# Miniprotein binders against q9h3h3, part 13

Target 1, 235 residues: q9h3h3
Amino acid sequence: EDGFTAEHLAAEAMAADMDPWLVFDARTTPATELDAWLAKYPPSQVTRYGDPGSPNSEPVGWIAVYGQGYSPNSGDVQGLQAAWEALQTSGRPITPGTLRQLAITHHVLSGKWLMHLAPGFKLDHAWAGIARAVVEGQLQVAKVSPRAKEGGRQVICVYTDDFTDRLGVLEADSAIRAAGIKCLLTYKPDVYTYLGIYRANRWHLCPTLYESRFQLGGSARGSRVLDRANNVELT

## First folded at step 3 (miniprotein)

Design F1a
Fold by OpenDDE base, second read of step 4:
Structure F1a (fold): chain B 235 residues (1-235), chain A 86 residues (1-86)
Amino acid sequence: as target 1 above (235 residues)
Amino acid sequence: STEELIKRVEELVKEIRELVEEAIRLAKEGAPLEEILELIWRALELLREAIELAKRAGVPPEVILKIRFLVLEALRRVEEAIERAK
C-alpha cells in the first residue's frame, strides 16, 4: 500500500469526521431499538454522499455506536503537537518509545482495532455483532465507514481508551472475536494519526502496534496477537 | 455565542471541502494552474478563519488538528492531480 494511499485514506477519514454521523448512543437510546437502527442503516447501503436510493439522503461521514461507558477524552492534543514539532526541530532520534512517552505525557492514549471488509452481508453482519458488543458494554465505542462510490473496502474501527494498556487492548480483541469476527485486525494508536505518522513515513515508524489473526481451535481468545514493535506473540 | 462560533466553523469547513473538491476536479480536467491555485488560496484563507474561530469557541485541539489536516491533505491531492495531468 503506497505511502500516499495511507495519507489519502487518513485525510478522507478526517474529512469524514467533519460530515454528519449516524450515531446510536446507548446512553440515551434504549438497547431494544438497536436492531431497528441496524436494519435502517446497514453500512453496505449507507452511502458517503447520500446517493439516490440509499438509506441516507445527505452525506454521512461515519456510522457509530456509543456504549454506556463511553466518554470522549482526547487528552492534550495541542501540547502533543507542540512537543512533536519541538522534537523534530531538535534533531533527536524519534523512536516508538519516544511517541509512547509523548502520548503518555499529553494523555493522548486512545487507539483502535481496525478491520477492512468488502461491502455486503459479511460487513453488515460484522458491524451488527460489534454494535451489540458495544451496547452490551463489552466494547466502549465503534464506528464504520459508509459505502464509497467506487465500492472499495469499508473499515470498522473499535476503540480502546489506552493503547499502553496491553490487557485492555487484548480484551477488546477477545470481544471482537466473540462477536464472530474472523478477519485480520490491526491496532493503531490515535497519536500516530494526530502526528501525521502513516505507512512509509520518513522516520520508518510502523503505525501498527498489534496484529490479531483468528485461530481455529486455539486459545480461549480465538486469536493470535502479535506485538509488531517487539515481534513477540502476546497470546 | 460559542454555539454560533461552532456553527460558523462547520460552515467554513464545508466551504473549504467544496473548494478543494472543485480544485481536484479542475486539476483532473487539466484546467489552468492559476484557476486551481485561486481555489486553494481561498481554501487556505477560510482555514485560517476557521482555526481562529475554533480556538475562540474552545473547540477541542483534536478537532482543530482535523481541520488543519483536511486542508493540507486536500492540497496534497491537488498537487498529485496536477502532477498526473502533466
Scores: ipSAE 0.021, ipTM 0.408, lowest interface PAE 5.6, mean pLDDT 84
Fold by ESMFold2-Fast, scan of step 3:
Structure F1a (fold): chain B 235 residues (1-235), chain A 86 residues (1-86)
Amino acid sequence: as target 1 above (235 residues)
Amino acid sequence: STEELIKRVEELVKEIRELVEEAIRLAKEGAPLEEILELIWRALELLREAIELAKRAGVPPEVILKIRFLVLEALRRVEEAIERAK
């Protein structure tokens, strides 16, 4: 993230999305099998490109859990791409508002809460908590990155259907906190990921819309949420 | 069978990824435009086949659309790399 170019990050994301995923799909798999699946595939041990000593011998792009009610919808990504190219050649300013309008027009509305954790038992424990919340219906879908050869932090992504639905985004934050997560969270709309908006992007945009910090003994939500685009505290 | 269709979609996705990665590498090295475009054309044809098979196999269309967007964005980056190498 820090120190990487947008081009490098986009290439890594493309590779991960195209490689096989390890999926626990609650729509077709009994919930009683989740604990065994989590024990078999702890994210701190699953390797990105396969390793004789790891649970996987072949590449794994993502480890994911789909909730029972999960109904994926990526929107009109082709239309988004065409409109993005037109916007870039038009000379018009590229702003958060312009990107939001592009996303709405093309129904590319999903987004995700992100948390970055070092490989280890804390990551595995956090992922297990999130996975159980998904299977129990408090969250819709989540995924976690496998361990990279280079080391570094791994990411857990918890998705919501509509990044423009602020209440829905805050409800997901509350469910994440209820699952025992206490680390920093940031929220990113998938349209930013598709368009290559990461830290230090060429358009100088803030790569996330919201930031959530754990609040000990404070609120019903268990956290304080900041709207980064408008610099306003929501909780 | 449905299992065989899903396996074929996975194989096509892997091949598309390899073609796109090779095209980007060649573009950065200043390879002839015809070699780069041949890889791009093959990737796009395989993507079309993968989308049709995914529909028959029940693979979520959203996954294929996401991959298509990444492929198209990568192709735009290849074009930019070619222009910069001139």
Scores: ipSAE 0.000, ipTM 0.236, lowest interface PAE 13.0, mean pLDDT 78

Design F1b
Fold by ESMFold2-Fast, scan of step 3:
Structure F1b (fold): chain B 235 residues (1-235), chain A 86 residues (1-86)
Amino acid sequence: as target 1 above (235 residues)
Amino acid sequence: STEELIKRVEELVKEIRELVEEAIRLAKEGAPLEEILELIWRALELLREAIELAKRAGVPPEVIRKIRLLVWEALIRVEEAIKRAK
């Protein structure tokens, strides 16, 4: 797996939050303009720090699409961080359950399906499919990283508003598959991101909650979803 | 209020510098990549807070750019360490 590369990319993504975003906001922009916007800003060509030869001359942190019903809520991240520091100093065991409880207590419930793809046609095609699903209302919000100078893989993030709502997480997976996506997907709660839970973390926790693999072996929705924390197949 | 915001931003910038410098040093010394990334993650969290407070305090964009550049240099060196570990 590319877990270590994914963790490094996640650290870069935090820095990217500081830079301007290219946003298609379906709450204020007609859906008919999406195809032109996608053609203008294909993620394989948009550069992280700007380049006269690319669609952008200035830095771009993320390329995002907001659905008509999108309503951001990050919860109490400051309270979460304070409680996390207290938990670490308390000597109490750190488990998926205790992290889930911290997230619920502080209303930090959002999470995301992640897919990593090399720059090129497949990335741009996948992003276009996801963006259309967001604008059409099958997904709530998504973003994709711009192209880094080092040429590494790019990440598409498809958000859900509540990682504890298993049905909602699975519905998002189904919508991603219906959009034509066939690559490996992993689901990460934002609480894990805020608390620095990555591969090889000191608490030996699985850094993702779910894993989805495309499977055409008679599945009605074309995917197998695994609960990574419990190693239980959900579909 | 504005003076207190500026003082808090200065404290955060100092901590960010210390974390970034330590991460770069550890990367050069071949320390476990997990330890390096943990420092970078903490620096990015503090950078986010510093930028938000700096905007409220009216700090010029060019100053914010210089702080972000320091973090960018750390990410480049961490990436170099990752490539060498392969």
Scores: ipSAE 0.000, ipTM 0.255, lowest interface PAE 13.3, mean pLDDT 79

Design F1c
Fold by ESMFold2-Fast, scan of step 3:
Structure F1c (fold): chain B 235 residues (1-235), chain A 86 residues (1-86)
Amino acid sequence: as target 1 above (235 residues)
Amino acid sequence: STEELIKRVEELVKEIRELVEEAIRLAKEGAPLEEILELIWRALELLREAIELAKRAGVPPKVIYKIRELVLEALERVFEAIERAK
């Protein structure tokens, strides 16, 4: 039953957030230690539950790198949800624009670029590039999932502090490309997660705001970025 | 700041409990599955936020795991109520 399957998968995702994280925190750790840390904890080898032979003996929910200037802020999620219920009751149209307004009003502004890669060298290389960009100050914060028991793709999340700041979102894309990343990227605001907007949502909204595809050639940005809601190319 | 984070975590945990209790009530009354699942999804979102804030506040892992345990136990009761209502 798809409904039950989705809820069980959500519970597993929640458990990952609750389990210990392997964190390189550039606010308290010298940048010179990053290469050794990356070699010790390649995401293709770190297992979700500490399988024999993995670098971890204990469960790991996420592998993360925090930049020197990183300061997390989730905003007023409670106020957001109350306003969301009022909006639904009002009969007012539910659009990307109205969700954006709710997010701004309640300061729930964070979002992330997502990339999905199979376990292996390409994943580890991509993560190392992202981690170095974070420690060097080109990106603010990032995390990558450990290897699941059943296999499957792993996800790298690269966060920005304000999804309404289009320039900031595009700068993050540019920094990801400069780090050597060539795979498909999609951008999701955290407000969509808090409001339960996913692929099969009741309002038929696209669950991501932007899509970035690598472009071969002379583009200074190295990518084509599409605004998925308005179907407009930004680069 | 740390005290503000802890207070927010406590508020979120209370809201999670209310959402789960409402989901159990609806399940027992045979409400549409879609309505019950909407409440469960909202509870899981708030739980994710509570865990993030608890980590920022330096809450011990043991306490974080206790919060997780309570919510997951409550979700199992919702699924049991749905199954019984079949």
Scores: ipSAE 0.000, ipTM 0.257, lowest interface PAE 11.2, mean pLDDT 79

Design F1d
Fold by ESMFold2-Fast, scan of step 3:
Structure F1d (fold): chain B 235 residues (1-235), chain A 86 residues (1-86)
Amino acid sequence: as target 1 above (235 residues)
Amino acid sequence: STEELIKRVEELVKEIRELVEEAIRLAKEGAPLEEILELIWRALELLREAIELAKRAGVPPEVIEKIRMLVYEALLRVLEAIRRAK
């Protein structure tokens, strides 16, 4: 059942990539237009399949904000998949380290911090904070899912260029926290998505690399980041 | 020409998308499975043509895989729409 649910959610997320995206592109649009765009397209009101009563009459797969320096790079996904098949056939151990090496070899390096929030003011406020951080240059790129017809939580994804750059991943976490986000965050490298590493995978790998929990205390407000694979506190 | 082949691939991908959207709509409305499958079979035929033309145009394997994945995800959406319609 868990495997079916994970596959179903992955299929829905990937299917969203086929539908049009609502994009604020800071590479071509003045930053002064962001507030109006956010007011026009609050994620809690934008519907997945369109509705005359919502901001969109047509389907929307994702709502995204591209930073000034955003440059898409998917790497060599084909080579990654071929190498993955060879690795499985070889009988060699499949570990986080082995997957990391495959990703480096094939330049499939992007990853993302994930946060799940119920539709409403809190989601819209969180997204506005993230979007401003992207346009101001503290984050590279982010997207948020539209509201599904069935309801349920929506997801905000905040991308980093290189999941092997721990400092960069932690800097993104700090920027998310500085934007006022206090909920649980988890970090997933895109290579895990391409190779089908989800909950209850055959190799018993953690489906996410990091977990970030908000911590308020002393003079250092911030987050506690855990390396999930090794159960080591990083901050 | 390579430009002509790429243009044809883009046109085929657009038509595949339209067929899939119609299949999802029919599935949500509880249409007979036979009607939904007719649209899906047509979409798959166009996908095969698009991939063949893309290969002739010298499109990288990574891009061809992306085209396949988009259609695969669309099929999963049709199956989910059928399931929800009950």
Scores: ipSAE 0.000, ipTM 0.136, lowest interface PAE 16.7, mean pLDDT 78

Design F2
Fold by ESMFold2-Fast, scan of step 3:
Structure F2 (fold): chain B 235 residues (1-235), chain A 86 residues (1-86)
Amino acid sequence: as target 1 above (235 residues)
Amino acid sequence: STEELIKRVEELVKEIRELVEEAIRLAKEGAPLKEIRELIYRAFELLMEALELAERAGVPPEVIEKIRRLVEEALRRVREAIERAK
């Protein structure tokens, strides 16, 4: 809830990005091998720092699935960071709109839907559904955190290539729901991650752009998506 | 005393800067990620201590926000160094 938690989470996120990843890459691996890979590396059993009793003996930062058409593009992160420093020293207002413009100028456009789940069968089942959607082409790329020593919640991240493309963001939400996911989802642009915008930021910015809540019904019903930055209901 | 608490916060901030600079140096040299990670974790432990001491000393919100900004800038610089070293 507080600033201490934000700093700790930032340190953990950076360490995870830097450690080795377990990757199923559909660009080079046949889709028929996915089920065996998912059985070998269920996220509830893969340990963050390695354990003789787990599938991994060495640290694992993330477990990821890349779709057949996935083409990573981080944009000009160095230019983004230089412009961010200049903006902070300029005295100009720092707003969601200003950050959006920095992201567009430097082509740092990717973002992600986030879902947090407790370790166990439900997490593994949710991840398997997301992974299959990625390999089948309904989603582009996704990753899930390994199990922390303390047993806190794990996160599934489902990426889109352009956070400014509202239709693309909504299509990803629909695909996540079609995979059977019913929990709360929030959407965060990677530009916020690169600039260190978390819960307790000094500019009082909301760290997520969208929120998705599942709609209940007798058939598969859509979700309610809120644009938090503009306070607009999208669905 | 309040003056001693403020002095301790200043000492912690100095130690945090030194750990961050060492982490950036190691990242530029392509050192093992485990070593860089340990320095970063240590820096954030000290940052959490500095924030608590600053609050106890009754320092202005401006000082607390300055300390928070140090975390954000440090993370940005380390990420930049790692990206450049790829």
Scores: ipSAE 0.000, ipTM 0.234, lowest interface PAE 13.7, mean pLDDT 78

Design F2a
Fold by ESMFold2-Fast, scan of step 3:
Structure F2a (fold): chain B 235 residues (1-235), chain A 86 residues (1-86)
Amino acid sequence: as target 1 above (235 residues)
Amino acid sequence: STEELIKRVEELVKEIRELVEEAIRLAKEGAPLKEIRELIYRAFELLMEALELAERAGVPPEVILKIRFLVLEALRRVEEAIERAK
């Protein structure tokens, strides 16, 4: 694929963060209103730049659900950036360990489970399940991208507050699976996103820490979680 | 006003995206590097303006960092395309 496509996608992601968000905030809105909100704003129908024939006439960057206990904390992103530039200039090895330590030092700890789905019923159903889990307190916060004019897969992001808390990351995976999600999930710390470290980077860092694959258990359903950095199964 | 600044940033970001899209299209079609560079440099100029206005509007640090990353990556892509042409 084209490296120029990555720049185009990065520009779209930045614009999405700055455009208005459609938010169901469980801290201020009764849980009983969620089903009506989900019916009004299915992600397969909400258009990125607005359309009179869609649920929105104005641009929408993200569709999000905030849990009752959600408390935003991005940490010291400016300090992280300065430290990252210093690290690159220092000639010190750039490894997962040094990046992890920078993230801890600057309290940039959030991360997210990602799933990519084509627009349609399966996406809307998956999002509804995730949104209910957030409002019911099983997950903290989640967002989903709107439908792009050019089409393509949409992404659901399910956040955890600390990527270094392995148990918390695994608990989020379990909650996602309990919501009925069966697709591949990948977990990425936000520190990689803030520093612009993507899959094909010059430091050969893997921004994906974990992968979760659904398993058919006959009498039970669950998932297999792989630690991608160490190639170790965590099930 | 903060609302006016945010609206201007949104407009600039839209223009930047359109310039990047056109530059990618021209690159795929094998257009002269001069034309591609002019589009990317214009996008870079608008990105720098958007960054200044976003900072004045109190846009969250993570969004500012993404804008800075985008500016640097766009410049890197222009430089790589030029080097490949040699």
Scores: ipSAE 0.000, ipTM 0.193, lowest interface PAE 12.8, mean pLDDT 78

Design F2b
Fold by ESMFold2-Fast, scan of step 3:
Structure F2b (fold): chain B 235 residues (1-235), chain A 86 residues (1-86)
Amino acid sequence: as target 1 above (235 residues)
Amino acid sequence: STEELIKRVEELVKEIRELVEEAIRLAKEGAPLKEIRELIYRAFELLMEALELAERAGVPPEVIRKIRLLVWEALIRVEEAIKRAK
């Protein structure tokens, strides 16, 4: 039953990817136009399936900002899938290390920091901060979900191109914090998504590799990052 | 009957594969986004139907879920092809 629920959540994600996206592409659009674009399409007001009273009359799957150097690459997902089938039939232990090697072999390396926020001013402000960081070059690419029909939390996804590059993952966290984000962040490699490995799986794998918590003490503040896979504090 | 349900699932799986292959081909050829998305939407509809029928027939859900992941992988590649073109 949990598996079926995870499949439905994945189906919703797939549908969002298929629907049109609202994109600010810094590769082709001057940075000076960003503030006007953010004002036109605040994520708290953009509706998932369109509404004449919202900024969009037609469905929108994602609102995205592409950095000047952004170059998408999913790797060899077909080869990854074949290798995953072979691994399952081999009877070998399925571990985070084994999946990491499959991902490296097939160059399926992208991952993302996720944050969930309720619709409203705080979401729009957080998204604006992330979008500016992307356009200024501190982050590569980000997207935010539109408002669901019944409300509920929206998600901001901030991508890095290589989940095995710990320094790069931590640098993205630092840039997110520098943008003013104070909520809980979790980091998930796309390889787990492509293989259908979710929270409750038979191999007891945790698809969340890192967790970041904001900390504020006295006149100083920072970020505490936990490596969930190895249960080790990194910051 | 269970045999008829399994046969129907197999037919849906074949159609899903054909739609995905056509969508990938069109994406590589630079076809309009609307045509590509319509094929992917249709493949998704059939996949959901196949999942429901597979449950009723007692076909292992992991088999259909595996095919669904291949559809999802194809969708990601289509999206990347589109982003490269823009």
Scores: ipSAE 0.000, ipTM 0.224, lowest interface PAE 11.8, mean pLDDT 78
Fold by OpenDDE base, second read of step 4:
Structure F2b (fold): chain B 235 residues (1-235), chain A 86 residues (1-86)
Amino acid sequence: as target 1 above (235 residues)
Amino acid sequence: STEELIKRVEELVKEIRELVEEAIRLAKEGAPLKEIRELIYRAFELLMEALELAERAGVPPEVIRKIRLLVWEALIRVEEAIKRAK
């Protein structure tokens, strides 16, 4: 995917963030209702624009599940952007370390594991596993994109509170694997999205910090996690 | 032609700015979130079209970046306005 495709996908994701969400909130809704909600709104059938015959009549940006411990905190995104503009104007070298420091300073620390799946039973099953893990408190929050008209891949996003906490990132990977997910996972900090740093950017920054590959019979985690910045296996 | 594509991109950027300014005005006036969201959605649709046309026209990455920054600034300003209205 070229830089443009990544920018297009980011703009679509931002537009989707503004549309109505289908949310299961475990803070206000009993866990016993999760199965009925999953059956009512399977991600493979929920359409982005509320097409005829879909479970939704209105546009849906995302389908999401909030855990009991979920607290939305985006940090100081405005301060982050101002600092980023000043840094670019200064002509100073920009490194992954620089972005990490900016993120810490402005408390913009959220990140997500991403998985891309074709519409269908496998997607709905994967989402159900993730949703249960969120409601059970193994994960804090997750969302899945609705079905597009073109039938392209849907994305599941599983969030962590701090991309600088390697242990927390690895624990989320383990919980995703325990939910039965076997596909490739990539981890991206939200700070890269907020700063418009996509694939093939002019600073040669990789927006993917970690990659997780499923492994049969391996470590207790059932995956190998690669630190892409350092090209080192963490597991 | 490349010139026609660039002209269309400029028109789209102008329309995006107008939609963003209107969304900010509505947010300051305490308008319903639904109306503000509709303007932002339209702005994003136009942005996606503008980016596609800009790529096809071979517009320099620096100009594409400016178009993106315009939308980000808009989102931030709208979010601020919504937070102040609550």
Scores: ipSAE 0.008, ipTM 0.274, lowest interface PAE 9.4, mean pLDDT 82

Design F2c
Fold by ESMFold2-Fast, scan of step 3:
Structure F2c (fold): chain B 235 residues (1-235), chain A 86 residues (1-86)
Amino acid sequence: as target 1 above (235 residues)
Amino acid sequence: STEELIKRVEELVKEIRELVEEAIRLAKEGAPLKEIRELIYRAFELLMEALELAERAGVPPKVIYKIRELVLEALERVFEAIERAK
């Protein structure tokens, strides 16, 4: 097609950020209430635009769990955008390294591990594991998309506060694996989202920094993490 | 006529830019998310109309893709404005 589906998906993604979120906030809610909240709002049953037969009658953009230490910090996104325009005009090469320095300069450091799962028991079980890890302090914050009316996979996003902190990124991967997640994970820094680095064709960049593959035989609940930018194994 | 279709596409692209700029302004001012969302949905509705008219006018796919990219880049600025308002 000529992009009509892509335009619809972009509009829906934008609307998700603007529509109400269902949030379990561990900063103000006792951990003992999590199980009841998860039972009330399983992501496979929460509908994107609401339905009287689902847990929600009104639209829900995201289902999120905030950890006890959650403190959102987007950095200087305006300064980042201005510097990005200057970099493109300068003719200097656009590489993972130059983007990393741009992000550090403007303190746009957050990033996320992404996983995609079909609606159903496995998604709900995976989300419950992630949510528990967040509330228990092993992860900082996570969100999961509600069920789209047309179906399709749902996404779980697990955030870390600093994509340049390799140990922190790997620790988050370990916590995700400990929660029982066995699917492919990819890690994307939010700076790439702000700069539109999902169009590898233009800049010849991989849109993700890391990939994690579950490794049953290599270690207990270990995984192999690949640094996509440098093509080097980190584990 | 093809010329009239091309003119209509240009008018739609201008309207899309105006809607996106207004959405960015509202986001920076902390306006209700419902108002921002309505502007963005309208912008996408006009984008779909513009792309369909451009195809009917015989505009090369390369140009159609460029129009789409310009709108998507502008919409990314709305996401940035909303994110900064958190």
Scores: ipSAE 0.000, ipTM 0.216, lowest interface PAE 13.1, mean pLDDT 77

Design F2d
Fold by ESMFold2-Fast, scan of step 3:
Structure F2d (fold): chain B 235 residues (1-235), chain A 86 residues (1-86)
Amino acid sequence: as target 1 above (235 residues)
Amino acid sequence: STEELIKRVEELVKEIRELVEEAIRLAKEGAPLKEIRELIYRAFELLMEALELAERAGVPPEVIEKIRMLVYEALLRVLEAIRRAK
């Protein structure tokens, strides 16, 4: 059941990446146009496959905002996969450290903070906050899934360009919190996705590198960040 | 028999590889996304069958993972080809 679900989810993710995206590109569009764009395309109303009653009549895979400095770099994914195959047959221990070294060697460094929210005002408000932070330069790139069906959760992904840059990952978390986001955040390096490492794997690796929880008690500043693999609080 | 299951897995893996290479070729040529998507969905359908049969045949976990990686590697190559072409 779990394996079957993983394959279906991979097919759905591929379809989303292949279908058209609604993009606000701050490299070519004035920041003053963002609020109108957000009002036109709230993620709770944009439908995955198009609907006469929604803002879109055609399929939409993702709704994205690119920052002024956005420059995508996926690294050497083919070299990474070949090295992973060799590592598995070598008998060497497979650990977070070993995967980190493969990612560095092949320049597959991107990662993302993830948050899952139900369709509605809270999702749209959270996305608007993230989008403004991207356009204002506090975050680099973000995307949110469209509404696939009634009641299903949607995901906001906030990317950083180097998961080994701990300060950069923590600065992104801080910027997300400063934008008013209070829900649970989890951080996943893209290298785990490229190697097919998910929740259940034979090496007992946690694909979630960090977890961020909002600080309570009236301080309303910062958050508690946990390195889940090493069970160390970074905060 | 176990031998027949293994042979069927090998046949499915060959067909998956062929579908994937065709999808990569079409992506590099800028073909319509619908055609590329159809090939990849077929490849995933065959992958699910191959994984089920491999598990029934008692194939080691490391070999099952190699079969899974065949399709995931291909998916990434298709996405990279689409990105470069468009």
Scores: ipSAE 0.013, ipTM 0.449, lowest interface PAE 7.2, mean pLDDT 81

